# VH-VL binders against Nuclear factor of activated T-cells, cytoplasmic 1 (NFATC1), part 8

Target 1, 183 residues: Nuclear factor of activated T-cells, cytoplasmic 1 (NFATC1), of Bos taurus (Bovine) (p98201r389to571)
Amino acid sequence: PSLPALDWQLPSHSGPYELRIEVQPKSHHRAHYETEGSRGAVKASAGGHPSVQLHGYVESEPLTLQLFIGTADDRLLRPHAFYQVHRITGKTVSTASHEAVVCSTKVLEIPLLPENNMRATIDCAGILKLRNSDIELRKGETDIGRKNTRVRLVFRVHIPQPNGRTLSLQVASNPIECSQRSA

## First folded at step 19 (VH-VL)

Design a7 (from x7 with heavy chain R101K, light chain K53R)
Fold by ESMFold2, fold request of step 20:
Structure a7 (fold): chain C 183 residues (1-183), chain A 121 residues (1-121), chain B 107 residues (1-107)
Amino acid sequence: as target 1 above (183 residues)
Amino acid sequence: QVQLQESGPGLVKPSETLSLTCTVSGGSISSYFWHWVRQAPGKGLEWLGIIYYSGDTDYNTPFTSRLTISVDTSKNQFSLKLSSVTAADTAVYYCARGGYKSDWRMYFDYWGQGTLVTVSS
Amino acid sequence: EIVLTQSPDFQSVTPKEKVTITCRASQSIYSNIHWYQQKPDQSPKLLIKAASRSFSGIPSRFSGSGSGTDFTLTINSLEAEDAATYYCHQYYSLPWTFGQGTKLEIK
């Protein structure tokens, strides 16, 4: 069956389960433009990388953690119009991941393994600033005269239930300022 | 039952590109992770890389500049290209099936029979 | 990169005996390890998943144990067909790596 749309509001806990960000990202991360090389993965305040854990899951099957870039300044959390997650690879990245596209939003898929206590280190995620020509604006929005440079990391997990239904959880990080200015 | 079969030239000259194809029969290539693993004569197993069902790849560190893994869904095949080969690349090459979609344990439940590729002048 | 070191490299064994093969990781990998069997001139076959979970159809004489850095594969009452090379394989951290192998021969 279909999973909830990315702009659907979901709780961070339900029944025995809770999806938590155990280590928050830094409040600043320079996003890169499409035409330049990666600016690396999002980092945590004290060094290292953010981490996410699903609590209360006692089953033996792996799950997939989803990650997308969401709004920080809107009343409702939704996919950000100007930024998307970007997959990071390289010598310092130990976490497997791959990208999917859901309704024009990139979503990074990351393992949650019972043997790792359903905890993932997010060392594989960067932030890409879209070009204006690549942006599909929503009704009532415009690029002109608007500086929308704050984002949140948005994590989702979908937990199959015995009855064949799926329980979905979501948690969003603290805001991240993506400004390019270095002065 | 799913079966995997490697095919390609058994002899490749130094500095050229080693090219192999894995043909999957008895099942669909879609929605699985796929791997290449090799074994030099008399030596152990070496993981080369993965292609995820999304088309993204990860490669073992020594191969990041030389290795390309790709998929052709219409032929139910995935392939390996390793450029700038040397004698050190002489090995039996295996293709292997990983998990379905969200099965991230990276175990290889189906393997090809392996094909020996010799790099020699 | 995580290095897996197996012990012994080679062992000559008699049928019906208990055989223990060890795998040591260079850092904790929790239970993120699989065991494979490779008979001469054959492809590897999965035996044990996630340190201790037997794969479907594997004889009960094979068992796995361990957590952290030290893991064992045990064959209780070895059979002649078990002559093979055995590999541990970690999936904790990219790049995924194999141990160097342990070859068992019948004497």
Scores: ipSAE 0.838, ipTM 0.918, lowest interface PAE 0.7, mean pLDDT 90
Fold by OpenDDE, fold request of step 20:
Structure a7 (fold): chain C 183 residues (1-183), chain A 121 residues (1-121), chain B 107 residues (1-107)
Amino acid sequence: as target 1 above (183 residues)
Amino acid sequence: QVQLQESGPGLVKPSETLSLTCTVSGGSISSYFWHWVRQAPGKGLEWLGIIYYSGDTDYNTPFTSRLTISVDTSKNQFSLKLSSVTAADTAVYYCARGGYKSDWRMYFDYWGQGTLVTVSS
Amino acid sequence: EIVLTQSPDFQSVTPKEKVTITCRASQSIYSNIHWYQQKPDQSPKLLIKAASRSFSGIPSRFSGSGSGTDFTLTINSLEAEDAATYYCHQYYSLPWTFGQGTKLEIK
């Protein structure tokens, strides 16, 4: 069976497992346009970078943490139409990652290692703002969406089960304002 | 069984670009991490960079401006290009295979035999 | 970058002896370390994964231990074929780095 779609609602807890954001991102992060330089990785409120941990996992095999940019103000969380995750690289990045695309949504894949207690530091993710004109041409997008400048970091993990099935968990960060910082 | 073989010129002039290719046999390049590692004569090992099966790359800090790693799935090869070489780039260059898909442990389980590249005028 | 310092740099040992090589990281890397063996004029060979997991085909006399900053590669009973240079390798943080190597010679 295929993995759940990115607009599916998934739990953060199931059985012994819990996907948790240990360190939340700052409430503000200026997204960058494709035509301008990157503004770096999302930072944490307490300093450093956000972190995520999968609790209750006792297996020896690593897993892949998926990260995409989701809505903050919709009734149901879904990929944000106007924002995408941006992979950050360079000497300031300590965490390995690579990018995938799922149904036109960029997804950053990040390691979860048992050696690290299934904890990942998210120092490799920025936020890209897409042009409104490009997105407005797509079917189903609204002006409300265009004006929505708040996003959430959405994390998913897929855990193979002994019965051959896959258990999927999801957790979303606190909202991030991506336009202007408050005075 | 998987085998890796480096190929390219063994001699490169200063300021030129060092180009190497790693040919993988006995297995597909797809879904694996691939690495370049070098070893200067009489010295230790130095990781140069990684290419993920997505095509994304990460490079060691000293090489971010000079190193390019690419993959050609049709030929089951991946390559290294190191520009503006100097004598300090003289080394045995190894290509190596890493983990499969979600195996993020970034070990090097299969290595090429290595190819010596000498930078000299 | 994370610096790995091995000890000793060189060791001359007699067959059947127990050999211990240490690797110290400049900061905690939990268990994110591998060990390699490199014989003269050969490519490195993976010995130990994730600090303590023996790689397939590796003799049982090789073992790894440690966590945090201090790691150990142990050869329980040295054989002549074990003459080589051994490297630790961390994958905790980019860029991934190696120790400087420990050369073992057999008397």
Scores: ipSAE 0.931, ipTM 0.960, lowest interface PAE 0.4, mean pLDDT 95

Design a8 (from x7 with light chain Y30F)
Fold by ESMFold2, fold request of step 20:
Structure a8 (fold): chain C 183 residues (1-183), chain A 121 residues (1-121), chain B 107 residues (1-107)
Amino acid sequence: as target 1 above (183 residues)
Amino acid sequence: QVQLQESGPGLVKPSETLSLTCTVSGGSISSYFWHWVRQAPGKGLEWLGIIYYSGDTDYNTPFTSRLTISVDTSKNQFSLKLSSVTAADTAVYYCARGGYRSDWRMYFDYWGQGTLVTVSS
Amino acid sequence: EIVLTQSPDFQSVTPKEKVTITCRASQSIFSNIHWYQQKPDQSPKLLIKAASKSFSGIPSRFSGSGSGTDFTLTINSLEAEDAATYYCHQYYSLPWTFGQGTKLEIK
């Protein structure tokens, strides 16, 4: 009944199912601090916003797409120590979403609907730079914040199976440079 | 049987705050999405906003600066506050239940009886 | 914002008649639409989910169809108790919106 921890490595394809990022984010997005105004939602390179689709799902029930901010290093993908997803609201946002917290990591929950071919437009996600007081360092992470500024958008979906188990898929975006420096 | 009931003042003066509470009985408020919808006399339905089970909200565009929806799980209630009201805010106000957690289709399967709020001097 | 335009605004109907109500969206919403019935002085009641899925306990004479921009609610053999105002409601894009309503009266 428990879902995989956010630092577990999960495939993007299993059996008939594939979780795919159809439209990648821009390679740069300036994150905001709690003390600044929002920098808006992550955008796509050609304009618009990233999109994600679950292929191979033929059932009738809605699913939830999870989104969190992960590391961009080449070792293992894990929740980023310095950045969190931030929910964007307002006139420019058409996609429903809400935030949850999983083991101190913010996770944005977004609908995947069969009637929308299990495709979601990610117009509701920004990137927040954590305050120094909120940062937890991982083993082997000695640098505080200023030089670890690359992230990935990490998407997960959990698909109930007839046997009562859950099949979990994950896909990570291309790296995003958050450009946290003095203006 | 789940039942919703709106309560609050039926008369509110212009420029003041309209405040309503929806009491949920026969079921838990937790893990559902909850909505407010209104209907001006003789007019159609207008969606006002949602509170997700996480406590996050979305509001219809005209209300983003005036509307607050909140939940009190200990009283099994959720509420509406609409500030700076005018005669245009005179309407029947409905609370409604949305989906359970991951049910994103946003259909309203249970509605309150509705309460008329009149904005006048 | 997605505008839903219903047709007709009003219709006088006879029992046992087949009645069709149309809802047109200002852009494609795929099948992201619900239908509600509201009898005079009552709260709305859910009839049809996701364009065509009947809600539990709804009489079989009610059916929904359509996708994209054009949607239809059909009452195949109208009964006197079906006199009400009918609303379509899209859940594709925030803010969620209702159509202006279609009022059916028994003649």
Scores: ipSAE 0.851, ipTM 0.927, lowest interface PAE 0.7, mean pLDDT 90
Fold by OpenDDE, look of step 19:
Structure a8 (fold): chain C 183 residues (1-183), chain A 121 residues (1-121), chain B 107 residues (1-107)
Amino acid sequence: as target 1 above (183 residues)
Amino acid sequence: QVQLQESGPGLVKPSETLSLTCTVSGGSISSYFWHWVRQAPGKGLEWLGIIYYSGDTDYNTPFTSRLTISVDTSKNQFSLKLSSVTAADTAVYYCARGGYRSDWRMYFDYWGQGTLVTVSS
Amino acid sequence: EIVLTQSPDFQSVTPKEKVTITCRASQSIFSNIHWYQQKPDQSPKLLIKAASKSFSGIPSRFSGSGSGTDFTLTINSLEAEDAATYYCHQYYSLPWTFGQGTKLEIK
């Protein structure tokens, strides 16, 4: 069985499991264009970096946390057409990660380890702004002309079940303004 | 069973680029994490960098400007390039296999035999 | 980076004795530590995973314990073939680092 599409609506709670954002991101983070230098990782409102934890997981096997950039102002949460997650590397990054692409959406994969209580610190994720002209060339894009500059960090985890199925959870951060400086 | 073998020149001149290749047999390179580790003569182990199964990399801080790790899935190989070498880069270089793509614990369960690279004029 | 400090640097012991090697982290790493054995003129070998789990094919006389900042590798009854250098390795945060090593000689 295939995993749910990124535009599917998933719960944050199921049975004993809960995927929770323990530390929220700042309300503002300047995204960068491909032609610009990276502006670093998203920071937390309380200082440091955002963090996510999967509660209720009692197995010994690690899981993979997925992170992508989603919409903030749409009725249904979906991948944002004009923003992508950007993998941050370097001496300021402590969390291992790598990037995958799912249906033209960049997804950052991050470890969830039982020995860390299934908690991850997100110090490896920046935000890339795509050129409007490039996105407007795509047919069927609902965000064309909207000038939407708000995003959310969207986290997913897929939990193998004893019956061979996969349980998928999702949680989204508070909105992040990507075009203006924080007041 | 999986086997790893390092190959490349054992002697490199200062300021030149050290190039090594790790050939993997008995398993697919596309489903695991892969690492380079070195050991200076009579010294301990030093992690150099990782290449993920996606092709992304992370490097140890001292080597971020000099180290490049790449993968060639068609040859079942991954490689290391270390530029601007000095005598301090003289070491036995090991390639190693990490965990499966779903195992993030970053242990090294299989190692190559190691290859000595000496930096000398 | 996280610094791992092993103790002792060197130990000479008699067969059948119990050996204890300590690894201390500069900050808490929970249980994110592995142990390796390296015999002379050989590549390192994975010994203990995730602080306490023995790797496949490792004799039962080897065990690992600890959490937070203090970790221990124990050899319950030393055998002649255990002469080697042992390294702890943390995978809690980048860059991943090793202890300086503990050389174990057998009398």
Scores: ipSAE 0.917, ipTM 0.951, lowest interface PAE 0.5, mean pLDDT 94
Fold by ESMFold2, fold request of step 20:
Structure a8 (fold): chain C 183 residues (1-183), chain A 121 residues (1-121), chain B 107 residues (1-107)
Amino acid sequence: as target 1 above (183 residues)
Amino acid sequence: QVQLQESGPGLVKPSETLSLTCTVSGGSISSYFWHWVRQAPGKGLEWLGIIYYSGDTDYNTPFTSRLTISVDTSKNQFSLKLSSVTAADTAVYYCARGGYRSDWRMYFDYWGQGTLVTVSS
Amino acid sequence: EIVLTQSPDFQSVTPKEKVTITCRASQSIFSNIHWYQQKPDQSPKLLIKAASKSFSGIPSRFSGSGSGTDFTLTINSLEAEDAATYYCHQYYSLPWTFGQGTKLEIK
């Protein structure tokens, strides 16, 4: 079965299930450019890192939490044209993750385990600013990323149902300003 | 019926690169996570690293600058390269199968037989 | 980095008796632990997943329990072929780590 496209609007709550961001990211994160090194993982407002939890899941199988970078200033939430998630590795990262690509959008895959109460700490996610030459623009768009610098962390989970269908949930973070021009 | 077998030189000189290959038979390498684990003589097990089905890797802290794990799907193999070896890298090296796609529990259900690699002049 | 400390390091045991092996984590890992058996000159073999879930084909005399920081592997009615070294392994936090091992020998 085919999963919903990344620009489909999905609820954060359906039936017994709710996907929640328990700890929000800081409102500012300086994204790195392809020509420079990483700026590290997104941090939380109160220190530490964001966290996400799936509530109401009582089954025994692990699930995958997806994370991609979405728009903050569009009418509808969709993958951001100028920013992509970037996987962070190294001594400071405790959370397993790997990158996948869905329709030219990087998606970070992160475990949700019943034994961890379906809660994940997001210490493995950075934000990459794309080169203008790599950006696919929709017809009528003239933005080159100079003024479209706010993003959201967008989380998804896909829950197999007994009838063979898949129930999909999505939640987006508070906006994050990625430019260096903030005070 | 899945079987894993390590192969490579049993003797490596200090400061050189240790190279091993794990050949997977009776199953496909694709869509699984794969691990390397080692055991120094008379010692316990030490996790070295993982390669995810995406090709991304994570390495144990002491090895982050010296270890490379890679996969060759056309040969149904994955490999380990450990640079700048010393006598402390003498161990039995095991390859192991991890989870399938979203099975994040990281249990190792299949192991190779292990191959002893000695680092000596 | 999470340290797993097993107890005892070594135990000489009598067949048909109950044996317990403990594993203590340096911080809570909930139930994120597996147990492996390694017989002399062999590769490790998975016994117990996620603290208490028996792996396929494992004899019923093996069981696991515990959560948080304290975990136990139990062998009811020990058999001679159970002479081996036993390892706990946490998958809660990178880097993943093993306990130092518990060696069982039959008297």
Scores: ipSAE 0.852, ipTM 0.928, lowest interface PAE 0.7, mean pLDDT 90
Fold by OpenDDE, fold request of step 20:
Structure a8 (fold): chain C 183 residues (1-183), chain A 121 residues (1-121), chain B 107 residues (1-107)
Amino acid sequence: as target 1 above (183 residues)
Amino acid sequence: QVQLQESGPGLVKPSETLSLTCTVSGGSISSYFWHWVRQAPGKGLEWLGIIYYSGDTDYNTPFTSRLTISVDTSKNQFSLKLSSVTAADTAVYYCARGGYRSDWRMYFDYWGQGTLVTVSS
Amino acid sequence: EIVLTQSPDFQSVTPKEKVTITCRASQSIFSNIHWYQQKPDQSPKLLIKAASKSFSGIPSRFSGSGSGTDFTLTINSLEAEDAATYYCHQYYSLPWTFGQGTKLEIK
């Protein structure tokens, strides 16, 4: 069976499992355009970088944490049409990651290891602003979203179940303003 | 069973680019992490870089400006290019296979036999 | 980067003896460590995964333990074929690094 679409509403808690943002991102992070240099990874309000943990997972197999940029102000959370996650690399990055594309949305995949209590530090994710003129709106999208500069970091994890099914969890960060300088 | 084989020149001149290819047989290159590791004569192991099955890469800090790892799925190969080589780049170069998909433990379970590359004028 | 320091650098032992190799990390890496064996003129071979999980095909005399900063590879009863250099490897943080190696010779 296919995994749920990125615009699908998922719970953060199911059975013994809870996907939780342990450390929230700062309320401001200046996104960069493709023609600009990277502005680095999103920082945490408490210092350092955001962190996410899957609670209640007792299996020995690693999982993959997915990260994409979602809307902050819509009734239903969905991938933001004008912002994408940007993979940060270099000597300042400690967390392994690679990028996937799901329905034109960039998704950063990050390790969740039982050895680390299924916790991940998000020091590998920046935010890319897409040019309005270069975006073909998806079905149902309007130009109103083009003026929206607030996003959320959206995290997903898919947990294989004994019955062969997959349990999917999602949690979204506090809103991030991407048009202003970080405090 | 999966086998890895490094190929490329055993001798490279200083300032030139070292180019190696790892040919994978007995299994698909897709869905695995792939690594390059080198070992200078009489020295220990040094991780050079990784290419994820997405094609993304990470490089060890000293090599970020000189190292490029790429993959050719049609040939079931991945390659290493190290530019501006010096004598310090003389080493046995290994390609290695990492985990499968969500196995992020970054172990090296299969290795090539290694190929000695000597940098000399 | 995280530095792994192995001890000892060299050890000469008699067959059937118990051998212990230690690996100390410059910071906590939880259990994110692997062990490799490399015989002369051969490629490294994976022995232990995630500090304590034996890789397939590895003799039971090899075991790994430890967490945080201190890790141990143990060969319970040394065989002549175990003459090799052993390396610890951390995958906790980029860049991934190896210990300097421990050369084991058999008397």
Scores: ipSAE 0.927, ipTM 0.960, lowest interface PAE 0.4, mean pLDDT 95

Design a8 (from x7 with light chain Y30F)
Fold by ESMFold2, fold request of step 20:
Structure a8 (fold): chain C 183 residues (1-183), chain A 121 residues (1-121), chain B 107 residues (1-107)
Amino acid sequence: as target 1 above (183 residues)
Amino acid sequence: QVQLQESGPGLVKPSETLSLTCTVSGGSISSYFWHWVRQAPGKGLEWLGIIYYSGDTDYNTPFTSRLTISVDTSKNQFSLKLSSVTAADTAVYYCARGGYRSDWRMYFDYWGQGTLVTVSS
Amino acid sequence: EIVLTQSPDFQSVTPKEKVTITCRASQSIFSNIHWYQQKPDQSPKLLIKAASKSFSGIPSRFSGSGSGTDFTLTINSLEAEDAATYYCHQYYSLPWTFGQGTKLEIK
């Protein structure tokens, strides 16, 4: 079977496995707008970058950590309509990554290695604000995207099981305000 | 059995672009990560860059402004372009296969035979 | 950038001896290291993955060990065909890097 859609609600723990954000992002990150240059990677409060770890995994095979930008103010966690993850490269980035697209949502793929205790540093992820022309307005919305500026980093991992089934976990970060001001 | 073979000009003039192609036979290029590695005469191995199965790339720091790696799935090939070359770019160039999709260990299980490219007037 | 420093640079060795090659990383890379063998005029060949996992078809006399910053490739009973240059390679942090190489020659 196919992997769960990005708007499916998934647990952060199941059986022995738990996907956790060990270091949360800062509460503010100025997003890259299509009319501007890149704004760099999401940071953590004490310096450095967020980190994510899969606990309870004892197998020897690498896994892929997925990252996409989700909603912070909606009833259900889902891909954000106005923001997408943006891959960051350059001398400040040490973590391998590449972008994929899942149903019009960009997803960043990042290694989870047993030799690194299934922990990843997220130094490769920025946030892109979509242009108004690229956004389908929801019914009743006015002033496109001006009020919907909070996001979450949403992480997923898909763990192959011995029986051939796949166990999927998801965890979302604390909200991130993407407007120009840092608190 | 998978085999990799580099091809391209063995002599390139300074300031021009070095272009190489790696042809993959006995297997598909799709869904793998692919690398270029070089070795200057009498020197060690130097990783140049990777192209992920998505088409995204990462390049070693000194090459970020000069190096382009691309894939042509219809020809089962991937390529290297290194612009503005100097004598320091004289080396044997190897193509290598990396991991399949989520195999992030980046070990190079298949290598081409290598092709010497000399940069001189 | 992580620097890998191998020791020794060169060693003249006798068949049937136990030979060790050391690779030291400039920071912890856990077990994120591979070992390659390159015979004269040949492309490199993968020997050891992830510090200690033998690649398919590699003779059992080759083994790897270590974690953190210090790693060892061991050839338990050297054979004449093992004359080659050996490289360690880290995949922990971009850019990925190789050690400078260790050349083994038969006496």
Scores: ipSAE 0.853, ipTM 0.927, lowest interface PAE 0.7, mean pLDDT 90
Fold by OpenDDE, fold request of step 20:
Structure a8 (fold): chain C 183 residues (1-183), chain A 121 residues (1-121), chain B 107 residues (1-107)
Amino acid sequence: as target 1 above (183 residues)
Amino acid sequence: QVQLQESGPGLVKPSETLSLTCTVSGGSISSYFWHWVRQAPGKGLEWLGIIYYSGDTDYNTPFTSRLTISVDTSKNQFSLKLSSVTAADTAVYYCARGGYRSDWRMYFDYWGQGTLVTVSS
Amino acid sequence: EIVLTQSPDFQSVTPKEKVTITCRASQSIFSNIHWYQQKPDQSPKLLIKAASKSFSGIPSRFSGSGSGTDFTLTINSLEAEDAATYYCHQYYSLPWTFGQGTKLEIK
């Protein structure tokens, strides 16, 4: 069976499991254009970087945490058309990650390890701003979307179940303003 | 049973580029993490870098400007290129296999035999 | 980077003895550590995964324990074939690093 589409609404809690953002990102993070240099990873309001934890998981197998950039102000959360997650690498990054593409949306895959209590520090994710002109050519995008500069970090985890099914959880961060400089 | 074999020149001149290839047999490169590790003569092990099955890479800090790891799925190979080599890069170079897909524990369960690369004028 | 310090650097032991090798991390790495064995002129071999899980095919005399900053590899009833250099390896944070190694010789 295929995994849920990125525009599907998923719960953050199911049975014994809860996907939770332990440390929220700052309310502001300047996204960068592809023609610009990276502006680094999203930081946490309390210092450091955001963190996510899957609670209630008692299995020994690692899982993959997925991260993509979602809308903040739409009725239903979906991948943001004008922003994509950007993989950050280098000496300042401690967390392993690699990138996948799901239906034209960049998804960062990050480890969740039982030996770390299924907690991940998100120091490997930046935010890329796409050109408005490129996105406006696509069907379904509106001026409202173009003017929306707020995003959310959206985290997903897929948990294999004994019955052969997959349980999928999702949690979204507080909104992040991507166009304004933080004071 | 998966097997790894390193290949490439055993001698490289200073300032040149060290190029090695790891040929994987008995299993597919797809869906695994792959690593390069080296060992200077009489010294310990040093992790150089990883290539994920997505093609993305991470490199150890000292090598970020000089190291490139790539994969050729059609040949079931992955490669290492280390530029601007010096005598300090003389070592036995190992390719190794890591975890499968979501196994993020980054162990090295299968190793090549290793190939000695000497940097000398 | 995280520094792993093994102790001792060298140990000469008699067969059938119990051997303990320690690995100390410069900071907590929870249980994100592996152990390898490397015999002379051979490639390293994976012994222990995630601090305490024996890799497939590894004799039961090998065991790993510890969490946080202090880890141990134990060889119960040492055999002559266990003469090798042993390395701990952390995968808690990039870049992944090894201990300096512990060389075991058999008397």
Scores: ipSAE 0.931, ipTM 0.960, lowest interface PAE 0.4, mean pLDDT 95

